# VH-VL binders against Cysteine desulfuration protein SufE (sufE): the designs that were tried, part 26

Target 1, 144 residues: Cysteine desulfuration protein SufE (sufE), of Wigglesworthia glossinidia brevipalpis (q8d2j8)
Amino acid sequence: MNKFIKKINFIKNFSSCENWEEKYLYIIELGNKLSPFPEKFRKNSNLIPGCQNDSWIYLIYENTKKIKFYGDSNSLIVKGLIAIIFILHEDLKLSEILTFDVKPYFNKLSLTNYLTPSRVQGLSSISKFIKKSARCLLIKEKIL
Below, E stands for the ipSAE of ESMFold2; O stands for the ipSAE of OpenDDE; V2 stands for 0.75 times the mean of E and O plus 0.25 times the DockQ between their complexes.

## First folded at step 22 (VH-VL; framework fv_cilgavimab)

Design j1 (from r3 with light chain S32E; at its last look DockQ between E and O 0.88; V2 from the best seeds 0.00; counts 0 for: pae E 2.3 > 2)
Fold by OpenDDE, look of step 22:
Structure j1 (fold): chain C 144 residues (1-144), chain A 121 residues (1-121), chain B 112 residues (1-112)
Amino acid sequence: as target 1 above (144 residues)
Amino acid sequence: EVQLVESGGGLVKPGGSLRLSCAASGFKFSYVWMHWVRQAPGKGLEWVGYIRSKVDGGKTDYAAPVKGRFTISRDDSKNTLYLQMNSLKTEDTAVYYCTREYYLSGYFDYWGQGTLVTVSS
Amino acid sequence: DIVMTQSPDSLAVSLGERATINCKSSQSVLYEYNNRNYLAWYQQKPGQPPKLLMYWASTRESGVPDRFSGSGSGAEFTLTISSLQAEDVAIYYCQQYYSTPTFGGGTKVEIK
């Protein structure tokens, strides 16, 4: 599974970066910590629309009520951004994901201050896709 | 210290080809988007195209006037950016600058000295 | 593409006086998500490449003197040199990077 740092520690680390360049490098590092993306999940249905690069996300809801996040991209930086979003969603219930807003965190981290609008839109697309996936899982599990 | 040094400019006839190089140093070249910007004599700045970093997919895009004729590439092992110009036209005459985009921000924080390309019969 | 229009084309200002350069975009370059203007200013002295002066409309690049300031939002921007110095003689360009980058036509600043 993803070997991510805890959200609180991530925020501390990211905020301690001296400039955007350091943050950029850290993002790339986080991308490298994504779990291998199972090829069986590399389907068009899991392709994230609106991303600058081909990117895939797939969520697995286990019987333990834990969510496994899988993500991949042809862009390592996008992989890192996916990783950040995954970190922000840690320990959330499926129902909580539906209403979770990443924007306050992005603002706190100044993550979107340095990115072009198209890249920021990509982040939004990733977030939306996760919500969509969570909704589908909730329906599948007959929770909704 | 960040440095960008263009080379390869010169005189060519219309329909000819030329390849420009940009040697980069002082930063992790492979992680940065690079752009070409040109300036015709006595005129303003015109964006030519870019190449993404490999870590961001390595894709390229071009301005309409050069699309299909120009190709941007890079050799990260040599910290070098390239601009292959084919089917050159007189209106392609310009000083060509390589410039660094500041880590996906969209603005250009470092520029080379430029290299002059003259297309004339 | 977003079209950038600068005015005036040329400006002659006495030493120590204020120089004002305007830049307009055909559409807003303010991104509502982060409330930032994707607008940069560059200085190009004769025989030299452009130099970054300002980004996000009003943030000075490192090493840029305080006499340079950027203002504006949306589709109208201004670069101001509060007290023109001899070394400020140059052509100044605005550039939007909200989408595919485009430059203004430039404003030549000279000493009167």
Scores: ipSAE 0.829, ipTM 0.931, lowest interface PAE 0.6, mean pLDDT 95
Fold by ESMFold2, look of step 22:
Structure j1 (fold): chain C 144 residues (1-144), chain A 121 residues (1-121), chain B 112 residues (1-112)
Amino acid sequence: as target 1 above (144 residues)
Amino acid sequence: EVQLVESGGGLVKPGGSLRLSCAASGFKFSYVWMHWVRQAPGKGLEWVGYIRSKVDGGKTDYAAPVKGRFTISRDDSKNTLYLQMNSLKTEDTAVYYCTREYYLSGYFDYWGQGTLVTVSS
Amino acid sequence: DIVMTQSPDSLAVSLGERATINCKSSQSVLYEYNNRNYLAWYQQKPGQPPKLLMYWASTRESGVPDRFSGSGSGAEFTLTISSLQAEDVAIYYCQQYYSTPTFGGGTKVEIK
């Protein structure tokens, strides 16, 4: 099966938005669809550094070694941006996450074209933290 | 139709206080950052401060000349932005505009008509 | 803070002639990541609030006549009115939104 089929549908839906306002509202809607963040993982080690809003990301193996992404933020807009980044990482193995570049997708979607530099920096921080979390999970896997 | 209407301006003595209101309609007020910008008589535009949208955490920030004296707040249930001005000085005399930031972009697409604050002995 | 400097402070232009307003920022407002210039222009007619004319340096706001155009990049920008009309008498302000918003000092445009 095509492991990017969800990306294709997301890209189609996002691209069909007529203006930045519609894309902005869709980002908020996507944030509302994130799985609840488990409170036991809401700790400083999972807090994203360099993000203006308090934001958390946690990666864990589910049954059959599938990777589950948890994310949350005290900003619904940031939560939606996290959701988009998660969609872009769906079906990637740990090793693939380490080399995956979200920037071409941000450009294709015109996601950053309407954001201030500070907000764009926040997106970079989210992506960087996902890679850090993936490295940590890989280390745990090798310990037995 | 987007509308922003300021009120609460008037004459006040130095050291006094005044509270401005901005009634908003025609958009989802809780989704946008709101700013105050002022213009002294015969002078240019000066940014005063902002309050973030409730969906973006609701934090405020201020220009240095007003920091510690002015407080921006919002009531999303009433679609209203507020500016509480304390310890007013003669240099605070200006028309005060409320304006909305276009969805995290940083520029201001709609402005109110303004309300005049005069600080004079 | 990024200081915005406009020139001239005022100018008088004959009806139908070109008006050119300059805006200089104390540092670049071009963000290399998205290749955007974080600069807006506003028009303020007598007795009225400011009105958005241009954003991203050269994008005209809806409903703004095509005689208005913006150009420039980095730290130097211009607003051009190709054929001045009577209703264009106003003060024009540039604004950067790369960081904490700051405005230019304004340029007053008059007929004649």
Scores: ipSAE 0.533, ipTM 0.846, lowest interface PAE 2.3, mean pLDDT 89
ESMFold2 (binder alone), look of step 22: mean pLDDT 94; pTM 0.955

Design j2 (from r3 with light chain Y33F; at its last look DockQ between E and O 0.84; V2 from the best seeds 0.00; counts 0 for: pae E 2.5 > 2)
Fold by ESMFold2, look of step 22:
Structure j2 (fold): chain C 144 residues (1-144), chain A 121 residues (1-121), chain B 112 residues (1-112)
Amino acid sequence: as target 1 above (144 residues)
Amino acid sequence: EVQLVESGGGLVKPGGSLRLSCAASGFKFSYVWMHWVRQAPGKGLEWVGYIRSKVDGGKTDYAAPVKGRFTISRDDSKNTLYLQMNSLKTEDTAVYYCTREYYLSGYFDYWGQGTLVTVSS
Amino acid sequence: DIVMTQSPDSLAVSLGERATINCKSSQSVLYSFNNRNYLAWYQQKPGQPPKLLMYWASTRESGVPDRFSGSGSGAEFTLTISSLQAEDVAIYYCQQYYSTPTFGGGTKVEIK
C-alpha cells in the first residue's frame, strides 16, 4: 500500500468527492496504488471464495508484530475495494483484525449507497477472508 | 455530453443473423457496464443482457429468451458495443436500445435512439 | 425475477392537473443494509427512446422539472406529475435494479 495514503486522509478525500462518479474513479485509483502481489503467494488458498473475479489476499509480518497486507484482483473495481478495506485495517494487530467490523465505516462513507445488493455482498466476502487470513497468520506465528 | 447511437437493424428471416452496433462518446466507455434493452412494437421494455466494463473483467450475462443465441461484445478502442443475434425468431422483432449503467448502480442513465430489427417470413 | 406491475395502464389528465402513476414490485426493493429503494422511473415520449426521470425512488435526474416527484418505499411506489404539461404526454415505466433488471408494463399519460 502506498505510504502516501493514511486512513484519515482517505476518509477526508473520499467524503469530499462530489458524486458517485468521482468516488468510483477514486476507488480504481486506490486499487492501482496497491503493492505488487508476490507471485509465490498466488495460490488457491489465498483466493477469495465465491467471487466472480479472481481475487487474492495474503497477510504476512513485515517485521515483528507489523502486518503487511497483499491484495490483487483481475477486476480493478474489486482491487480498489480491497485497497479501501486494507486502509480501514491500518495499524491493527492480528487480534484486532479478527474482531474488526467494517460495516460502520461503509455506512459512514456511504460507500454501499450506490451499489446493488449483490455487489455489496461481495464486500462482506472480502472482509471475511481477511479474518481467515489473520487466523492463518496466527497459526504460523505459534509454529515459528 | 454522453451520446449513444445504435445501427445495424433491418429485416431478416427467421433463423437469420444480424449484428447491431452502438457507438458511444462523451464518457469513459471502458469504465462502464453496457446493456441492451428491447421493445417489441406496442409493448413494454425488456432487458436483453449486459457486458461488464473492462475494469471489472468484461463478463456478459443474458436474459433467458436470448441466452445461447445472442452475444454481447465491446471494442473499447473504438468505443463501440455490439450485439450479435443468431437464430433469430419472430418474437425477437423489436427496437433494440443500448444503454449505460451508471457506475455499478444498476439503473440506466443514458439511452440510444434505438434500431429496429424485424424478423419475418 | 422481481415482477413489476403498474397501474393504471392509461391515464387521461387535463392540462395543469395532477397525474399519479403507481408501481408495485413482487418483493421489497428496499435494501435494509443501506436503506435504499432500488427503483427508477423512465419517460418515453412517442417515437423516442426512454429517458431517466428518477432513481433511488425519489431522486430526480438532472434537468428533470420539479413537477415530477417520486415517493413510496419497499414494494409500492408512486410517480406524480403535479401540473401536467403538453410535453409530458408519454409512457412512464418503473424499473427495479435490486436484482436482474425488470420493468413495469408502462402507464400511458394523455391529455384529456
Scores: ipSAE 0.489, ipTM 0.824, lowest interface PAE 2.5, mean pLDDT 89
Fold by OpenDDE, look of step 22:
Structure j2 (fold): chain C 144 residues (1-144), chain A 121 residues (1-121), chain B 112 residues (1-112)
Amino acid sequence: as target 1 above (144 residues)
Amino acid sequence: EVQLVESGGGLVKPGGSLRLSCAASGFKFSYVWMHWVRQAPGKGLEWVGYIRSKVDGGKTDYAAPVKGRFTISRDDSKNTLYLQMNSLKTEDTAVYYCTREYYLSGYFDYWGQGTLVTVSS
Amino acid sequence: DIVMTQSPDSLAVSLGERATINCKSSQSVLYSFNNRNYLAWYQQKPGQPPKLLMYWASTRESGVPDRFSGSGSGAEFTLTISSLQAEDVAIYYCQQYYSTPTFGGGTKVEIK
């Protein structure tokens, strides 16, 4: 399981960073806290399109209705960004993920204020991929 | 204090090769994208290429005029950026600057003093 | 690649007077997602490397005097020196970093 800080604490910590450099380092730190990505999930079907670096995401929906997030990337910074997105999606139901908008959080955190457009697009791609995955899970579980 | 110091410039004949170095200090070099920018005598600034940080995949990209001839590399253990220039042309004559990109922002906040490369027969 | 065009090529201004440098991009460098202009300004004095003056079109780099200001949005930008000082003699470059970095041709600012 991912050993992430709670969303509320993450927001506080991230907002307390003095500058983008500090935020950048914190992002990298978060990336290192991602759970190991199971090799069996490293498939093209789990490859995130539109990312600057090869990145993979896989969601597991447990019988307890808990969602497990797995992510990996050839870029440690992207791993960190994935971690942030995972943190933002914590405790959401599958149905809630479909309508969840990360943009307000990105703005609040000023996460996208220092990133190039291509990198920001990568973040969007990650978010979209998670929604897609959630949709697939809902169908599979006959909830949708 | 952030410092960038280029070296390796000199006179070379067309078709020759030269390797430039950029010694970095005062920051965590391994976490930063580095770029090369050149300036022909009396001319403007021209982006040459970049190398990503290892933590961001370590990939490179180049401007069209130098693609296939120039190679950017880095040794994080030595805090050094390199520019290998092969098949040099007269139009490659320029002062070559190494510059730091501010943590994926896209703009360059620190520059070296530059090193002159002259390609002439 | 985005083409950057600066005007004028050279500018002579009296000490204490306003200097205005224009920069145009072949396409907008305003990103709608974050409403930021990916445009920087650099100052290059004779025999020196470029120095960052401005980023995000209008944010001054640390240590840059208040007389320097950046304005504009989209594809048209302006660097203004409200009161030209002797130490401001330099060539100024705009640079977009919306995509692959490209620089303007530069504007030489001299004392009249």
Scores: ipSAE 0.817, ipTM 0.926, lowest interface PAE 0.6, mean pLDDT 95
ESMFold2 (binder alone), look of step 22: mean pLDDT 94; pTM 0.954

Design j3 (from r3 with heavy chain V55I; at its last look DockQ between E and O 0.84; V2 from the best seeds 0.00; counts 0 for: pae E 2.5 > 2)
Fold by OpenDDE, look of step 22:
Structure j3 (fold): chain C 144 residues (1-144), chain A 121 residues (1-121), chain B 112 residues (1-112)
Amino acid sequence: as target 1 above (144 residues)
Amino acid sequence: EVQLVESGGGLVKPGGSLRLSCAASGFKFSYVWMHWVRQAPGKGLEWVGYIRSKIDGGKTDYAAPVKGRFTISRDDSKNTLYLQMNSLKTEDTAVYYCTREYYLSGYFDYWGQGTLVTVSS
Amino acid sequence: DIVMTQSPDSLAVSLGERATINCKSSQSVLYSYNNRNYLAWYQQKPGQPPKLLMYWASTRESGVPDRFSGSGSGAEFTLTISSLQAEDVAIYYCQQYYSTPTFGGGTKVEIK
């Protein structure tokens, strides 16, 4: 549902940025492409702990075995970072999400080279929250 | 060309108030965190506080010595950063610099020339 | 807050000679996740604002001469001017941005 670029193209685009400023702007652009966050999902249970800004993530597992990612934040930057994480998780199965490591991609993209530790920790929190959500979905679907 | 120009400094009595301004140009001001850093005469640099960009929540934080007395704000439509200083103390005497944080990196790549604030009876 | 300590407070060096400034942090400013040192160096000439010289401990800002170099990791850092020039007379500050930003006390570099 999110109007995201494909992961492979994202990696190419992000890597082609000349400097961190350009990457920063691209992150903002990606944040604006997040699907509208349904208000019914804006609950404390979906609030991501450890983020510098209030942020929410919610995953829907459809009968087609597709995962819909919903994310929002009071920060457009964080929205962009959420978008990146969503892009990296594209086409993964729920079971694959549990073991998926975003760090190699962050390193490859030099995404965390210019961010403060607190911001990087925020990224980690988002990733952890997605794993937690995926785990819950697996349990609900009686897959795990 | 990135430029930061502080203004509003002057002489004030203890307990008084003063508002500093920082006019920014040469970059997309609204996308950047801005900081205030001060330097007492003949002393070192002291971080005062920051304000986040609106796109990053627009929140502020302050150093302990000024917390509760100083307020940082911004007007993105005017590319201007502000420092409202209330209940001024003699130890607040300093040159006040506005400085740009390089896009969430934490370090300051551009500084204004500074404006002098003197708090004296 | 992380406390930054610089040494020496002042340094007199002959033209063309090496100047070495040390900076210590009360705790490590090396982030294990990205293996980066959140440490910057600034130069402040008389009557001027600070100027960024170095970030990530050892990366020179654009326009900074090659004679300036940064080294160190964790909690101990060094700024080196390999061959001191007249225009290098200034006070140099280290700053950590691992957490809430804090500056060292500064080191005054003068010509002997």
Scores: ipSAE 0.841, ipTM 0.934, lowest interface PAE 0.6, mean pLDDT 95
Fold by ESMFold2, look of step 22:
Structure j3 (fold): chain C 144 residues (1-144), chain A 121 residues (1-121), chain B 112 residues (1-112)
Amino acid sequence: as target 1 above (144 residues)
Amino acid sequence: EVQLVESGGGLVKPGGSLRLSCAASGFKFSYVWMHWVRQAPGKGLEWVGYIRSKIDGGKTDYAAPVKGRFTISRDDSKNTLYLQMNSLKTEDTAVYYCTREYYLSGYFDYWGQGTLVTVSS
Amino acid sequence: DIVMTQSPDSLAVSLGERATINCKSSQSVLYSYNNRNYLAWYQQKPGQPPKLLMYWASTRESGVPDRFSGSGSGAEFTLTISSLQAEDVAIYYCQQYYSTPTFGGGTKVEIK
């Protein structure tokens, strides 16, 4: 199985952008294509701490093998950054999410070269929150 | 090409109000943060404030000397940035520039021609 | 806020000679995570708005002649015009964008 097919397509498209403007617009496009965030889960427990924009992430099993990532932000560029991080986690199991390191991908794409320090920290916060959400989901799974 | 054109400057007495406009064209205005920067006659550049893109939540922030007196707004359907200036002081006398932040990078790649605001009795 | 200090306030340089403008920030504007200096330079000719020259301390904006170069890191930066031309007469401003934008006081460059 080609578990990296979506990652490979993303990396190809992002690397094909000629400048930061094109990359910026592509990031926004990716955010616009995220699934709608379920309003019943737009609550403080799903709010990412330490982000300058209100941003939410929620993970749920759709079946015993597949995890669905929901994400939203009151900033479309942050929503796009969330979408990128989701792409990097596509088809990972909970155990894999807990150990997955996004930083080599950020470096490979030079994603952080054009962002202010606060925005770079926001990417780290998103990744950290995904790990926290995965642990919470694992705990729920064990008690059920 | 990118263009920014300010208007609405003029003479006003202390305590008065003025509203500046900045007409934008040649780029996706709704996707960028916009800033106001002013320059008193014979002096340097001073940041006034910004408004985030609506796509990035639309929040504003201001330099301390103008906070509470100035309000930045935008109308993305008209590609127009606004600066509402209230309770004007003589020290607000300056050329006011609108400028575009290059896609969240923090520096200003395009500037308008400026509009002069004179606050004098 | 990060205070930006430029020196000199004014300089006069003969045509074809080197002009050097210094800019110092009250704290480092180098972000160790991405190894970028959040420093820009602007040129403002009389009666005109500012125009972007340099960003990330040393990267020239499109259309800027290669006689303009930027150097420095951390808290100390330099803009150099290697061979001054008549059209380079202007006031030059540095600006940090590590956080809330602040500008240096400007350096006026004139022909001697």
Scores: ipSAE 0.457, ipTM 0.817, lowest interface PAE 2.5, mean pLDDT 88
ESMFold2 (binder alone), look of step 22: mean pLDDT 94; pTM 0.955

Design j4 (from r3 with heavy chain K28R R100K; at its last look DockQ between E and O 0.89; V2 from the best seeds 0.00; counts 0 for: pae E 2.1 > 2)
Fold by ESMFold2, look of step 22:
Structure j4 (fold): chain C 144 residues (1-144), chain A 121 residues (1-121), chain B 112 residues (1-112)
Amino acid sequence: as target 1 above (144 residues)
Amino acid sequence: EVQLVESGGGLVKPGGSLRLSCAASGFRFSYVWMHWVRQAPGKGLEWVGYIRSKVDGGKTDYAAPVKGRFTISRDDSKNTLYLQMNSLKTEDTAVYYCTKEYYLSGYFDYWGQGTLVTVSS
Amino acid sequence: DIVMTQSPDSLAVSLGERATINCKSSQSVLYSYNNRNYLAWYQQKPGQPPKLLMYWASTRESGVPDRFSGSGSGAEFTLTISSLQAEDVAIYYCQQYYSTPTFGGGTKVEIK
């Protein structure tokens, strides 16, 4: 099982790319490093709504304190964007995920400066769905 | 280094079909969205349609005047873009350009030389 | 679809003088989220395909001389050639890429 790039190293690496082409290729590379998406979770409840590409996100406790993020897409670009957003949520507790704001990081990285409006909206949809998934996990925890 | 070369244009009667090809080189073809843009003689530029990169799922979309009659496809193993034109009309007469989109940004950084399609009886 | 309107349809300018081309969109192509204008300019010389000249309204493509400049925001844009050269004789097109691509009708620039 391959380890994800730490948040600080990701920010350094992405910021050091000379142009949008290099950033674009790096986004695809990051998506390829996501863990395989478990097929038992590939269902409509985990599908990001309104996405032009089929994309899934699922959150589960890996152990008592650690949350595992699963993500996949039939688009390698979207898969890479999912990977970036997962990196930004590294080591956050469930309560912190619910309130985490990705927009300052998108601005720092200038990620949205090169994308069409519909692609930028896709980033917001991914983040919103992570919060929805975190709320669902929290509800299951409190009920049990 | 980037090169786009269209071929397959010619004279066709109304109702006929043609298949255009665009040979691409000098970039990672599978990573970019490709578009067709046409220009009727003495007229301006008109977007025809696109095919997404294979990296982004390969979906197509078309301008209303050609939807249902034209089909865009790509063969990434041959770095070639195609435009299949069916049920051709005289208003389809144009130079057809193959264009490359700059990495999800939406504008066209490279254009081919164009190939002329003439539809007349 | 966003309608792009260029003016004038043609203009004649003496060598070394300023040429000004206007482009208007039927709705704003400024995306407030990233503060970008989704507007490009293309140059089409006689007998040649279009060539990218400018993007994001005011950024020159590499290799484009600095006599070309773009300005404007929202729904109104201008391409300026500060000192017209013989090789600048062409038709110039604006294009929005905020949504489904659409082009202006073109502006033909000639030597007076």
Scores: ipSAE 0.529, ipTM 0.840, lowest interface PAE 2.1, mean pLDDT 89
Fold by OpenDDE, look of step 22:
Structure j4 (fold): chain C 144 residues (1-144), chain A 121 residues (1-121), chain B 112 residues (1-112)
Amino acid sequence: as target 1 above (144 residues)
Amino acid sequence: EVQLVESGGGLVKPGGSLRLSCAASGFRFSYVWMHWVRQAPGKGLEWVGYIRSKVDGGKTDYAAPVKGRFTISRDDSKNTLYLQMNSLKTEDTAVYYCTKEYYLSGYFDYWGQGTLVTVSS
Amino acid sequence: DIVMTQSPDSLAVSLGERATINCKSSQSVLYSYNNRNYLAWYQQKPGQPPKLLMYWASTRESGVPDRFSGSGSGAEFTLTISSLQAEDVAIYYCQQYYSTPTFGGGTKVEIK
């Protein structure tokens, strides 16, 4: 269970950062809030393609219709970025994840203003992977 | 105040080895990507390579001309960046600068004074 | 790798006059996702290391005088010194950081 701040509070906190350095440090802090990644999920099938660092994501859909997000990376900063993406996806239904666009939030937060294109592409890869995972879960649960 | 101080430059023969150091202070060294950039006498700037921060995986990458011969490393406990140069060539003659990247941005906000490496027979 | 080309190689300008340095990239360094140009300018005075002047093509680094300005987008960029001062004598380099870092060949600015 990830111990994340709520989306609305995250947005406020991130927006209150004075500069990119402060945002960078906050991102790292968020990465440290990720739940431990179960080793059983550390499979190639959960490896995110296109990420600069080896990174894994796995989603669990519970009977309560809650989604548990698991993420890990060899990069702590990437872990933080994963955490941000998880925060943005909080309380979304599986079906909503399929159409959810993180870009408006990234723009609002100026998250991508200081990242190289390759790093930004990594963020996109993470988002795409989450959508793919959500789709698979929907099929598995016979919702689609 | 950010400071970067290179050392270890000198005269070496072709095929020789040299290890450069860069002492960093005034910023959170361990959180920053560090780069080496060189400048041959009377010539322009040439990117040599980088080492990522530990928090970003600590990976390295190199320019084609030095790949396989140069190795970048860092000791965060000492706030020191290193450049191990093996199989040196005459064309490696240059002032070598250590420079810090501004947190994943890709541009360099601070540079050291540089250290001269001369490769000559 | 993206190739950076600067022009002219050298420029002599009278004190108080405008100096214009051009930089071209072999491909666009404008990223459509965030609409930012991954282009920096550096100043290197004789016997000194390079100093960051400009990033994102047109944002001045802290402490850089207002007479320095950056413009351009995509693959063509310009550094302008509106009124050349004696202390501005230096070699100026553009650098793209859209991909693996590469520098322009430099432009030497001298007083006429």
Scores: ipSAE 0.837, ipTM 0.934, lowest interface PAE 0.7, mean pLDDT 95
ESMFold2 (binder alone), look of step 22: mean pLDDT 94; pTM 0.955

